# VHH binders against q9lmt1: the designs that were tried, part 34

Target 1, 351 residues: q9lmt1
Amino acid sequence: MLEKESDLTAMEKPNNKHAADSFSSEDLVSPVKKAKKSEEVSGGGEAVAAVGNREAEEDKPSFVSEEKKEFLVEADVAEDKGARHTMEDVWVVLPDASLDFPGTLRCAHFAIYDGHGGRLAAEFAKKHLHLNVLSAGLPRELLDVKVAKKAILEGFRKTDELLLQKSVSGGWQDGATAVCVWILDQKVFVANIGDAKAVLARSSTTNELGNHTEAGNPLKAIVLTREHKAIYPQERSRIQKSGGVISSNGRLQGRLEVSRAFGDRHFKKFGVSATPDIHAFELTERENFMILGCDGLWEVFGPSDAVGFVQKLLKEGLHVSTVSRRLVKEAVKERRCKDNCTAIVIVFKRV
Key: E = the ipSAE of ESMFold2; O = the ipSAE of OpenDDE; V2 = 0.75 times the mean of E and O plus 0.25 times the DockQ between their complexes.

## First folded at step 7 (VHH; framework vhh_7ocj_1)

Design n8 (at its last look DockQ between E and O 0.53; V2 from the best seeds 0.00; counts 0 for: pae E 3.5 > 2, unsure alone 62.7 < 65)
Fold by ESMFold2, look of step 7:
Structure n8 (fold): chain B 351 residues (1-351), chain A 125 residues (1-125)
Amino acid sequence: as target 1 above (351 residues)
Amino acid sequence: QVQLVESGGGLVQAGGSLRLSCAASGSTFSSYAMGWYRQAPGKQRELVAAIYSKGSTRYGDFVKGRFTISRGNAKNTVYLQMNSLSVEDTAVYYCAAEYTTEDSETGFYYTTDYWGQGTQVTVSS
């Protein structure tokens, strides 16, 4: 990504609150459901939903005989407070995110919320965003990319609306950035507000042809998210049209560096938005894993560096739980990251 | 296409100092990281120092506080101040940078590593 901001001495995060009460998310973790083993497609332009009668063993007709390949999603998170007095990062790891919205379409959800000015906005987003996205119509039977993006967009809007009401009644002004992933069937949706980042590790097409290509070929790092800062042209334009002033230190009203976040209620009137960028792509044999990280991780890792680090550990046979833990340990212990550091590693395994 | 230009290498006596410079030109995209690697004859290339877009720095274990990486005012220039040099520091020093380019077909942001041609540092005696 282009970096338009010069070095400014006043770019540190706002002061944190004193207490760092633990927020457990183990209660949100669900078992990963198996992906569908097969999907029948008929020719002539009409899609046929995969249906089956367990008592009838009739082979379903298909003009296209190739079966869609199945995969497993394995993911884990690691976090470290770093040198801060509080932990304001919050995360979600739901390999099966169906909750009370059943359907035949696989649904997985992952997120990092990087809190600022306190943890309360990040905690609210953890509790409510996925539910609001589901309620807004996230597809559960037949995947429709436009419907999915619309549901995600409305989910962010609704979550911020409700969060701001609670912020007023509770007397707090916390904010949070977000990087979120939904996996529906074989489509991945990435949504972000702020400066947390999602990076995809993808092989070249030659690696998909066999094991005799260059052994150990590094995966390509692909950044799926755009950073939202007040000084960037689109963000600056919205802020200025709303009456906001971007100070010489690059901050909105001299205080807020990010231009999009949940919460930050006093800045919403100056054009701070919870409207996400949303990106979608299809999983194939090329997509190996994703890394979600707060800005603390990316302070000490370039995207290619992080992908290489994770790839090496996965090739050594380490489980994703160990890989995520070592990634954060490297950032904090070896590379001396001072901020809160949280990373989610999401591995796509073909069966 | 990004081009990296190193300067400041040469011959120095043990215990002495050198300052390496690297300037990036070409693309208008900013780097995620810039830094220095070195390769001595018969050895593998190894990280000397890196500086990231937000200003954090990283050093190879062998540096032991002797080297300092810093960024110029333009952010596309980095310096490596090398003090207390020893014969073991003799190597070709390469500037490296990681840049992002957008693929218009996918809308993805691909990262690419760029390397300079290297500058020789030789520490005598």
Scores: ipSAE 0.321, ipTM 0.720, lowest interface PAE 3.5, mean pLDDT 79
Fold by OpenDDE, look of step 7:
Structure n8 (fold): chain B 351 residues (1-351), chain A 125 residues (1-125)
Amino acid sequence: as target 1 above (351 residues)
Amino acid sequence: QVQLVESGGGLVQAGGSLRLSCAASGSTFSSYAMGWYRQAPGKQRELVAAIYSKGSTRYGDFVKGRFTISRGNAKNTVYLQMNSLSVEDTAVYYCAAEYTTEDSETGFYYTTDYWGQGTQVTVSS
């Protein structure tokens, strides 16, 4: 039944106009100042005796041509949807990305995009990120680490900008985390947003690669990525400064766990960013292999554990394709990963 | 340096139960993984149970649902509840943990595996 009413009110006003001003002019011109002269002075020719300075044969520094230690990169990928209804992970494996860009340094590119809320953001990133990084000026001839990092940052920025436009026009809200690797000659760049990880397996000494001795020193696992989660102090502070609320379950607005991602257009105003962390290092004889993985892999593997697992299989002489498949199979079937699981194994071989 | 201290081992009759505890100290970081291994006389060290940072678990094939690994409320504590123990479970049980440390020069995170001194578990017939 009941009615209730009420009213109020209109308030108005104001205009404020203000103003124009002007300031001006000045010209300052001039001057051409002059060509001062030539003076000749002639002075005399005393014939001081040619003391035969034996030019010490400067030992031409033997340019020991640093034999450019060429590295062969072998890589492969495996994926499994796990217990999920859909696969939201997508990946890129380009051992020779230079084929698309004649005259560039040898470039390899590897990436995993882990989609959330759908696959569309991950698919968009897969399609556009590498191209945007190259277009942003990833070095082709002269490798500059600062220029490369700048190109990667711009590529991520541009990709997210375009993705958000597509998200609006398409009416979807998907996001994606990313772990990306670029190899330019011997320089490796690792970029990530979210909780996808890159783990490097490194020898303690240079001599350990040669001896297939069973008792070889365990490889060190080095995590090359920082996780971007809303619960982590730096990310929490950043998110909170942007007006985001982190729930007791560690999720932004009770929904999103990661603090950096592509897409997630509704969370951008709360400080979700597509700005990656970027690390760079040079390949040496100490670098054995790298593992890229989505969060699903790293839920059931620690870094050292994963390195040990892959090392064992490589020591058995297994091809990288078999190693990647066995890693994902171990994660999903034996270790009961319930999420999507994607891994890329990248092996560095000295030639 | 991280130190792992095991407790809760001892003598138990077959069919009995034990609860092992491991406390990690010396790190402000959370472990990526904590676990229990065992080594019986004349045998290789084998995984008993592991728990990862997000709470996923794995067990050795011999566990067959008899053991449960869990994290404590305190940071970097792990428990192993062992039920239905048999004489074959007699071993030294070792706590293990995987930690990462930030390298200040590179900004990378190096991983290190730490081990406890072990605790004796003896199951009598």
Scores: ipSAE 0.508, ipTM 0.817, lowest interface PAE 1.3, mean pLDDT 86
ESMFold2 (binder alone), look of step 7: mean pLDDT 78; pTM 0.803

## First folded at step 8 (VHH)

Design p1 (framework vhh_7ocj_1; at its last look DockQ between E and O 0.07; V2 from the best seeds 0.00; counts 0 for: pae O 7.3 > 2, placed apart)
Fold by OpenDDE, look of step 8:
Structure p1 (fold): chain B 351 residues (1-351), chain A 123 residues (1-123)
Amino acid sequence: as target 1 above (351 residues)
Amino acid sequence: QVQLVESGGGLVQAGGSLRLSCAASGFTFSRYAMGWYRQAPGKQRELVAAIYSKGSTRYGDSVKGRFTISRGNAKNTVYLQMNSLSVEDTAVYYCAAETTTEVGDWYYTEDYWGQGTQVTVSS
């Protein structure tokens, strides 16, 4: 029956009053020196002869306006629930993504959001991310890569902030990975969080003849995204510094595999971030197409394999809608992807 | 063209050993991290082992102490020695090559995959 007395010792709040030192704005009145009126001297009018300066017609360098080789962008999407009970993937395909932000620069937007723990975070990102990127000052008249990158970063930050507020108020805990593309004029920006990927198919040689020469030079597959998994050394270090624990299976707190995502409100304190990596490149004749995919696609396709698959279908003259559908069908039905599978194929055509 | 060709897969009894080989061509082998991944039926693809350009290694937890990744000196080949195999090791094993280039705040990664080799461990 020993009544252990609960001594509630009320430790005192130390009142640290640190003084705001008032740095005084001294008025440096720099003196306007009155430069003097010096004098008149009158000197004489000799009529030196009008040597006809033949204005050398400065050959205005004909700025051969390098005809900005305009690229047509064609894109489509396919999705399949796979063996999962629900579809947690959402996508955006906007060949014209200017919305209420008109400008002289082309603006296209493509994205895949892969939801985990539910679909709500992915749906929220789909609704808000592009608008937040535009509102953050995505270039519409003058292309500046730094300005565009800043707008994308701020758009991701703002989207996650609002999503987390909604997550709290809604009582849900969903998260989402993302792979996003913006095309501003001829500049492509790729941003990702998590393990969704963008793969560029690039020719090794600029064949002078704009013909996709039938010559079987395999396109190079270039992954333009870095995966953000908790088990990866840099991400692991960041997560551990934030007090997160990575289990033997590579999961944060034994639950979350990715180290960057929208939402995941309970994991933010352990260092889960919505800060994307960003890659930018200029469209040239070497850029053939790009594949955006969720983790489900990339579980059953390697980058080179996916590029080879899409290249073959495009060479057959198939429309991008058919190509995207066949890619997802191959992933789910033939290669037995067990997860949700979403892919966007973006084809770059020279005009 | 980059090629990764896996060999050495097959049927083995539980407790047995198998050595996988991946012959790499079409790229500067020394600049790439090389890895083995596996995918079992109905499971996600997982890292089995990786060897980085500097020779550091990483293993999946399920294979630590049993599997060893190594680079061949002469033939742009990566090996996976698999000892004490169990039925849980049954999967398609894929060779992978990866390199990353960073330029300022921008980066890109190039990765390549083999076609895979089946490893089946019988009880």
Scores: ipSAE 0.016, ipTM 0.305, lowest interface PAE 7.3, mean pLDDT 84
Fold by ESMFold2, look of step 8:
Structure p1 (fold): chain B 351 residues (1-351), chain A 123 residues (1-123)
Amino acid sequence: as target 1 above (351 residues)
Amino acid sequence: QVQLVESGGGLVQAGGSLRLSCAASGFTFSRYAMGWYRQAPGKQRELVAAIYSKGSTRYGDSVKGRFTISRGNAKNTVYLQMNSLSVEDTAVYYCAAETTTEVGDWYYTEDYWGQGTQVTVSS
């Protein structure tokens, strides 16, 4: 598992800093449910079923796929201030994110914005980013991965541009990191700036002592995001070429630890960027759920630990709203997370 | 090649203390959480203590208040100070780390374990 870096020297040293309570190979077991062959429906008459077949074409997989939606997406969020006086985390949960841009592709959107120096940048991003991505041409009819990535890139660029204008006129210096998910039909797009993380829980395959087993098999935790810190080589290089100084505490100009964020107006001239990393993957039967979290969650949960915690609760039949609340409650009450803690759990259910 | 090597185990009388060490190599130690687990005969392996990159700690219920985990990042070593030991603390103690390996765009978690060190508490 990847863990959020702690403050170290500003030079070329990596930060210190795993959770180990998830190193168990023991499985979680849910009660066996009684199997039923099928529901019986009694009724007279005859169904029409089909009036004809299109024998000119060999297959019609697109019609069946589009009408039955291969996956249901259920998600919810929880948040807690922890020991802080203020709450600077902001979130978005939109299982239907079409807004005023209807189309045939399912569109879902989830995000966490971890504000720093105030909440204003995070609130701006919550209000504008998804709309700017839609306006930039996020596909609504024909799925095209490159077009979707370009729309997300432009959405981030436009959102930061407008945010910086408001920051100038309002005289504030707020910034925010972001971890974002868009789901277009069966394709998942993950975009991030900063140090919030997205973690995928995925079923294992034949490489885990034989064939994949349906029940009791621990899910693999996969981190889908790369952290953007001023001390990391690629990020440091950009900052130093812009005249920025990475201090011995690992912070840009002694103040900013992240190298990418919305806002942070006075640091933009030193190479702080709102350009996201963007990755995409296809949903299959193997992807069970995702966890999005701010750095507060990941300071007390390793990725495998969080996946195991969530998997246990889902196997017990708990709804995603309860699962997200218990995850954050565990982080804050039992594990004593003192920072703001926000998590979104996104569950993929095959129909 | 990741290696975790425990030391400091042995025989101790009930009420006594013992300090375990785990020397780590083959990965960027400071970036990852470290932990101690234990397994008594006939029992499942259980978490004893974890220490996260920024210094937050977590303890199993049966050891809270008696054990202290710490890390020396300059020496790539994690420690477990065990006080007020009882017979129920008798177990093999394992050092553990979870790191990631990048494959494509994904960062797969990987678990690493030491060989274990025996702690035996006599009554």
Scores: ipSAE 0.613, ipTM 0.826, lowest interface PAE 1.4, mean pLDDT 81
ESMFold2 (binder alone), look of step 8: mean pLDDT 81; pTM 0.819

Design p2 (framework vhh_7ocj_1; at its last look DockQ between E and O 0.40; V2 from the best seeds 0.00; counts 0 for: pae E 4.1 > 2, unsure alone 62.2 < 65)
Fold by OpenDDE, look of step 8:
Structure p2 (fold): chain B 351 residues (1-351), chain A 125 residues (1-125)
Amino acid sequence: as target 1 above (351 residues)
Amino acid sequence: QVQLVESGGGLVQAGGSLRLSCAASGFTFSRYAMGWYRQAPGKQRELVAAIYSKGSTRYGDFVKGRFTISRGNAKNTVYLQMNSLSVEDTAVYYCAAEVTTEDSETGWYYTEDYWGQGTQVTVSS
């Protein structure tokens, strides 16, 4: 039945105009040309005998140009949806990542983004992160580790800012973890947020003697990423200081397992951050390869186990594309990974 | 210091069952994968079963559903239930853990494999 109408009103006006002030012109002055003088003095020509100082040809130390031991980088990717209904992982493989930012430094970029709550955050990061890192001043001519780290940090910040704006305007709430690698000349930068990992396979000894003794010196697996989970003490403390609650199941507000991610706009107020950890190292003869993987890969592989698996296939002479495919196939089919599974294998070859 | 201590091995008749236990200490048990390996005389060490931090499992091809790996996080113990044992299962069984340690200077995580002393399993005909 009841109709109720009510009206209420139009409130108005106010105009406020305020003013233009003009401040002025002043001239200040010209000062002077002083010209001063000429003097000639002439003095005499004593022919001091050119004692031929045999400049000892200082043996210019043959700068043995330290032949910049150039490393070739070969990389490839594999992905599998696994038992999930959708694929929320996205990846980047750019052996040349210079794009519109040319320079003398080699620039390669590799990344995995693991989406949660959807794929939109991962896709956004894939499209924008590297461009934002370049625009933030990633070195292209002179390698500076501090400048590079600053550019990566700013690129992550800017990417998350833009992603959050898009998240609001688009009405979605997706988040994404990330593991990212930049190779600038011979320097490797590893950045991550969340629980995606980078694992470096390193030789224990620099065999100076090129004798690959067949006694396969076991490669050491080194994890170059810190996991950002809400249950971990440092992240837990940070999240709690921001007013977040970690449930008994280790999830922020009972929902989110990771403490750092792109997006997750509703969890930012609880201390979810897109600030990465960043590690940097120089490529040497000890660096054999690197494995980037999503959480699905690392759920069914330990670091040493993954290094051993990849090392075996590389020793068989398999191309990196076959190695990455076999790694993901092993994870999904043989080890029954239940999640999306993505891996990038990066091989370092000395030239 | 990381320690792994196996128990529950012994003599069993063919078709019998055993339950192995591995008590783990010196690391955050819930974060790392645990495994059981075996080595028979004159054979290489082989994977029997592994269990990862979130509870995913894998088994050696010879297991064929006879064995089950499980973990008790409250007791920092990994278990191997072995059923339908055969003479071919006679071996020393080893508990293993792949543990990462943070380097305080670099912030990198170095991985190491830790092994128990092993427990003898003997299956009689």
Scores: ipSAE 0.661, ipTM 0.867, lowest interface PAE 0.6, mean pLDDT 88
Fold by ESMFold2, look of step 8:
Structure p2 (fold): chain B 351 residues (1-351), chain A 125 residues (1-125)
Amino acid sequence: as target 1 above (351 residues)
Amino acid sequence: QVQLVESGGGLVQAGGSLRLSCAASGFTFSRYAMGWYRQAPGKQRELVAAIYSKGSTRYGDFVKGRFTISRGNAKNTVYLQMNSLSVEDTAVYYCAAEVTTEDSETGWYYTEDYWGQGTQVTVSS
């Protein structure tokens, strides 16, 4: 057994703004279980060809494409440095994220990168992750959940690989957490490394009368991300097997609380990973909106609290740009959030 | 099972002080926000104070600096120190927690609100 304290080469102390806990759950069950099941039966379906007659009385095959429900996706971001003198959060809001990869599937992308020890890792991820995911084969014509998840995994791996090369040549130690969303047609993919969160606002039931939304009922808040902290069992095991020491303050080598991040070059040898957790779900009439937030937001908002706040403003008819700004303003000005605060609100509207 | 047990309520004279306590069990206390709410007869339940896992606090507008929320993570207890009490503070005070748990069927993390049974605070002239 060897302690690797001497392997830390950082001359400057990194900013450690990812220490906050909020309304996170105990990490006892892997989220991969649900994602793997949805991957096996993603529902992309084969188109069928048939010779048919449209007369109602005949049991005839006809050529009919799979029909999908149309949803509008509206999103916006707000940010505030809070009580800090610097801003190390960066974000991506791309309602059309096709770039140079055209196709028939809608492609939207949203992300928050929460930088620590500087913003260079977060800026790198902002510039490169989505392009690396597209280049790795994110589906653009025919949705395949397994292919999408593989592209996201490879995108994270490639982005961290290239980032670490830049970190070596530039002599910096910056790191960043990520919470990312891709929307392909009506399938939503959520990927995370670190302690930023994605929360889904979902109605409890479809109204038996067939209404689009359940009027008057509060939305349920569902946390779609698992925090990656060095003290959590799976993360701790990987770190300790790699020779990392988790100090009494819950930090790897006394310094890094998150167990997954882009960058953090000198901690990679101790099991810090850029491998994301990935969840996928289908949009239905029950999914109303999502909130992505850095740990600064969740320091002063519980998930249900944030969903209720956003729901009230949306019911008043406010546009998502105003809603996101009011959410961050509430966190910073009324609730006195101490850290950088960034939130993205993503609203799903049926057409 | 999550349990929240309030104590410290009672009768107090106007201008006096009272300290409420809420003992929590059945979840990892230090990871979750705790709060105090109150409900006077014929009125809606309203936030008195909240304290988040990192120590950030929030107060209802009516508090006007008179109350202080704190938490003792080693004892799994949240406190509300109430000073300068007036008759308008007469209410049932509830301890609350918002806890997320993983649903084994879906693999999602559902949030649930938990409440104590309430403790009566009565302020006399």
Scores: ipSAE 0.238, ipTM 0.678, lowest interface PAE 4.1, mean pLDDT 80
ESMFold2 (binder alone), look of step 8: mean pLDDT 78; pTM 0.773

Design p3 (framework vhh_7ocj_1; at its last look DockQ between E and O 0.58; V2 from the best seeds 0.00; counts 0 for: pae E 5.8 > 2)
Fold by OpenDDE, look of step 8:
Structure p3 (fold): chain B 351 residues (1-351), chain A 125 residues (1-125)
Amino acid sequence: as target 1 above (351 residues)
Amino acid sequence: QVQLVESGGGLVQAGGSLRLSCAASGFTFSRYAMGWYRQAPGKQRELVAYIYSKGSTRYGDSVKGRFTISRGNAKNTVYLQMNSLSVEDTAVYYCAAEVTTEDSETGWYYTEDYWGQGTQVTVSS
């Protein structure tokens, strides 16, 4: 039945105008001066005999141009949805990532984004992160590690800011972890947020003698990423200082396991951050390959186990595309990974 | 220091059962995967069972359906229940852990494999 109308009112205007002030122009002055001239003096031409100082050809030290030992980078990706209903992982493989930012430095980019609560945050990061890093001043001519790290940090910050705006306007709450690699000339930068990992396979000794004795010095597995989980002491302290509560199951507010991610807009006030850890290293003959993986891969592979698996396949002469596919297939089919599984294998070859 | 101490090995008849234990110390047990390997005389060391930090497992093909790996987190112990044992299961069984250590200078995490001394399992016909 009841209609009730009520009207309530229009409240008003206020105007306030003020004021233009103008301050002025002034001119000040020209001064000109002066020309002074002089003088000629002529003096005489004594033909001092050019004693041909045989300049000892100083043996210009043959700058043995340290032949910049250029490394070729070969990379490929594999993914599998696993037992999940949806695929929330996205990846980037750009051997040439210069895009609209040309330069003399090689620029390659590789990334895995593991989405949670949906795929939208991961897809957004895939579209925007690298562009934001480039726009933030990622070096293209002169390699500076500090400048590169600053650009990566700003790129992550800017990406999360824009993603959060999109999250609000789109009415979604998705988050994403990330593991990212940039290769600038011979310098590798590894950045991560969350629990996605990068593992470097490194030789223990530089055999000066180029005989890779096939008696395979076991490659050492080095994790170049720190996991950002709410239960870890440093992250726990940070989250608690922000007013977040970590449940007995190790989840922030009983929901989120990671303490750093893109998105997760409702958890930002509890100290969830998109600030990455960043490591940088120089490519040497000791660096054989790198494995990027989501948490699903690392649930069923340890670092040394994954390095051993990939090393075996590379020694068989398999292409990196086959190696990445076999790694993910092993994780999902043989080791029964229950989650989405994505891996990027990056091989470093000396030229 | 990381230590792995195996126990529970011995002599058993074919068709019998045995339970191995590995007591782990010197690292955060709940963060790392644990494994059982075996080496028979004149053979290479082979994977028997592996249990990851979140509790997922994998087994060697020869032991699938007969062996079960489990974690006792409260005791920092990994167990291997071995059922339906055969003469082919005769070996030295080793507990292993892949442990990661942070380098304080670089912030990198180096991984190392740690092994127990092994325990003899002998299956008689």
Scores: ipSAE 0.523, ipTM 0.802, lowest interface PAE 0.9, mean pLDDT 87
Fold by ESMFold2, look of step 8:
Structure p3 (fold): chain B 351 residues (1-351), chain A 125 residues (1-125)
Amino acid sequence: as target 1 above (351 residues)
Amino acid sequence: QVQLVESGGGLVQAGGSLRLSCAASGFTFSRYAMGWYRQAPGKQRELVAYIYSKGSTRYGDSVKGRFTISRGNAKNTVYLQMNSLSVEDTAVYYCAAEVTTEDSETGWYYTEDYWGQGTQVTVSS
């Protein structure tokens, strides 16, 4: 008889708890919206479903009134400490992200905050960024892309402002990168500071000559984020104009590789910014899923490689929760990722 | 224009060593991961080794412990050191890069795979 006793494989910190006392519980309104639809089918037509093989193709229920508008958004996260002694990645998965800001626009929010120098900046961003974006006027009734981008910009600014005040009073120097997604109805907004990355998996369109999608076409990987590193021209220019020095190892003042982050209080005067890049796009039938990941994931997966990995598992019928776990497991166990590894997979399905 | 040029292939005795080089141009080399793949006659192309922009490495199962990938950012060159070669390592070896370019109208970054022309490695007994 063989039996495992010890839990040294956990590699966890007993010094985990201390922070529970400034978070108040509000009465929560139901996080679900009911949309009751009656299925009124009168009369019919028996369809023949035969021939050699059957493709998975989404069907449109309406041809005259409103195009089918509803997408199901399914998402889940996985994380692993990797070879590090600490976990400094923090994440948000909110398929309904309305909180106390009700409205008719669907609102979903997903984020990864990759902490450095500690977890405190990432945890602050998790608690405050989305709320600050909502408070800054993220549209809840009528979609306006410029208003949404302005709210996201102000949310990042306010979050960093408040974080830096807390950093001063607490005496810490933690920083965090961010990759964030908001989905407002059918419009997706991606915002980032630092080197975490969002990748979209997008299908090809039908051939213009009337042929349908060619057989076996893999999804295209589209990177939706630009990395912010001190050595890159526009980032370097801002840093140098602020009096910062980029050392031969490519780091600001010999230490900080990223040029944008929340926190990093000492480096803010040298041009480190919390101002995000923001991009938006419309969901159509071509957008299949997104992968958000910290730099640990992307150190062992290229964008096309990750898209192919996820696509294969989704085609095998695996749920997004299993897919995200397998992606991170592959990165850490098979590909030997050394860093913290966190991934969010967001799947778009037409109903 | 992205260009990948392999060199260092040739005939080598079993148990011997060979070092492949891949000179890269047309992109900011230090930003991107680089890889080596190989294809034996009638076989699908398979991963040999991959090195990411920050230096993390990945190896195919059949070459772990025998092959080492490295990069020289100053020379825009990726290397594959191959030790303890066997006849099963005979293949055309390809250098590869996955490079991302911005579409200025959408702000999206499209990824493309680039491949060298290949260099033949033949291991004899």
Scores: ipSAE 0.052, ipTM 0.571, lowest interface PAE 5.8, mean pLDDT 80
ESMFold2 (binder alone), look of step 8: mean pLDDT 82; pTM 0.802

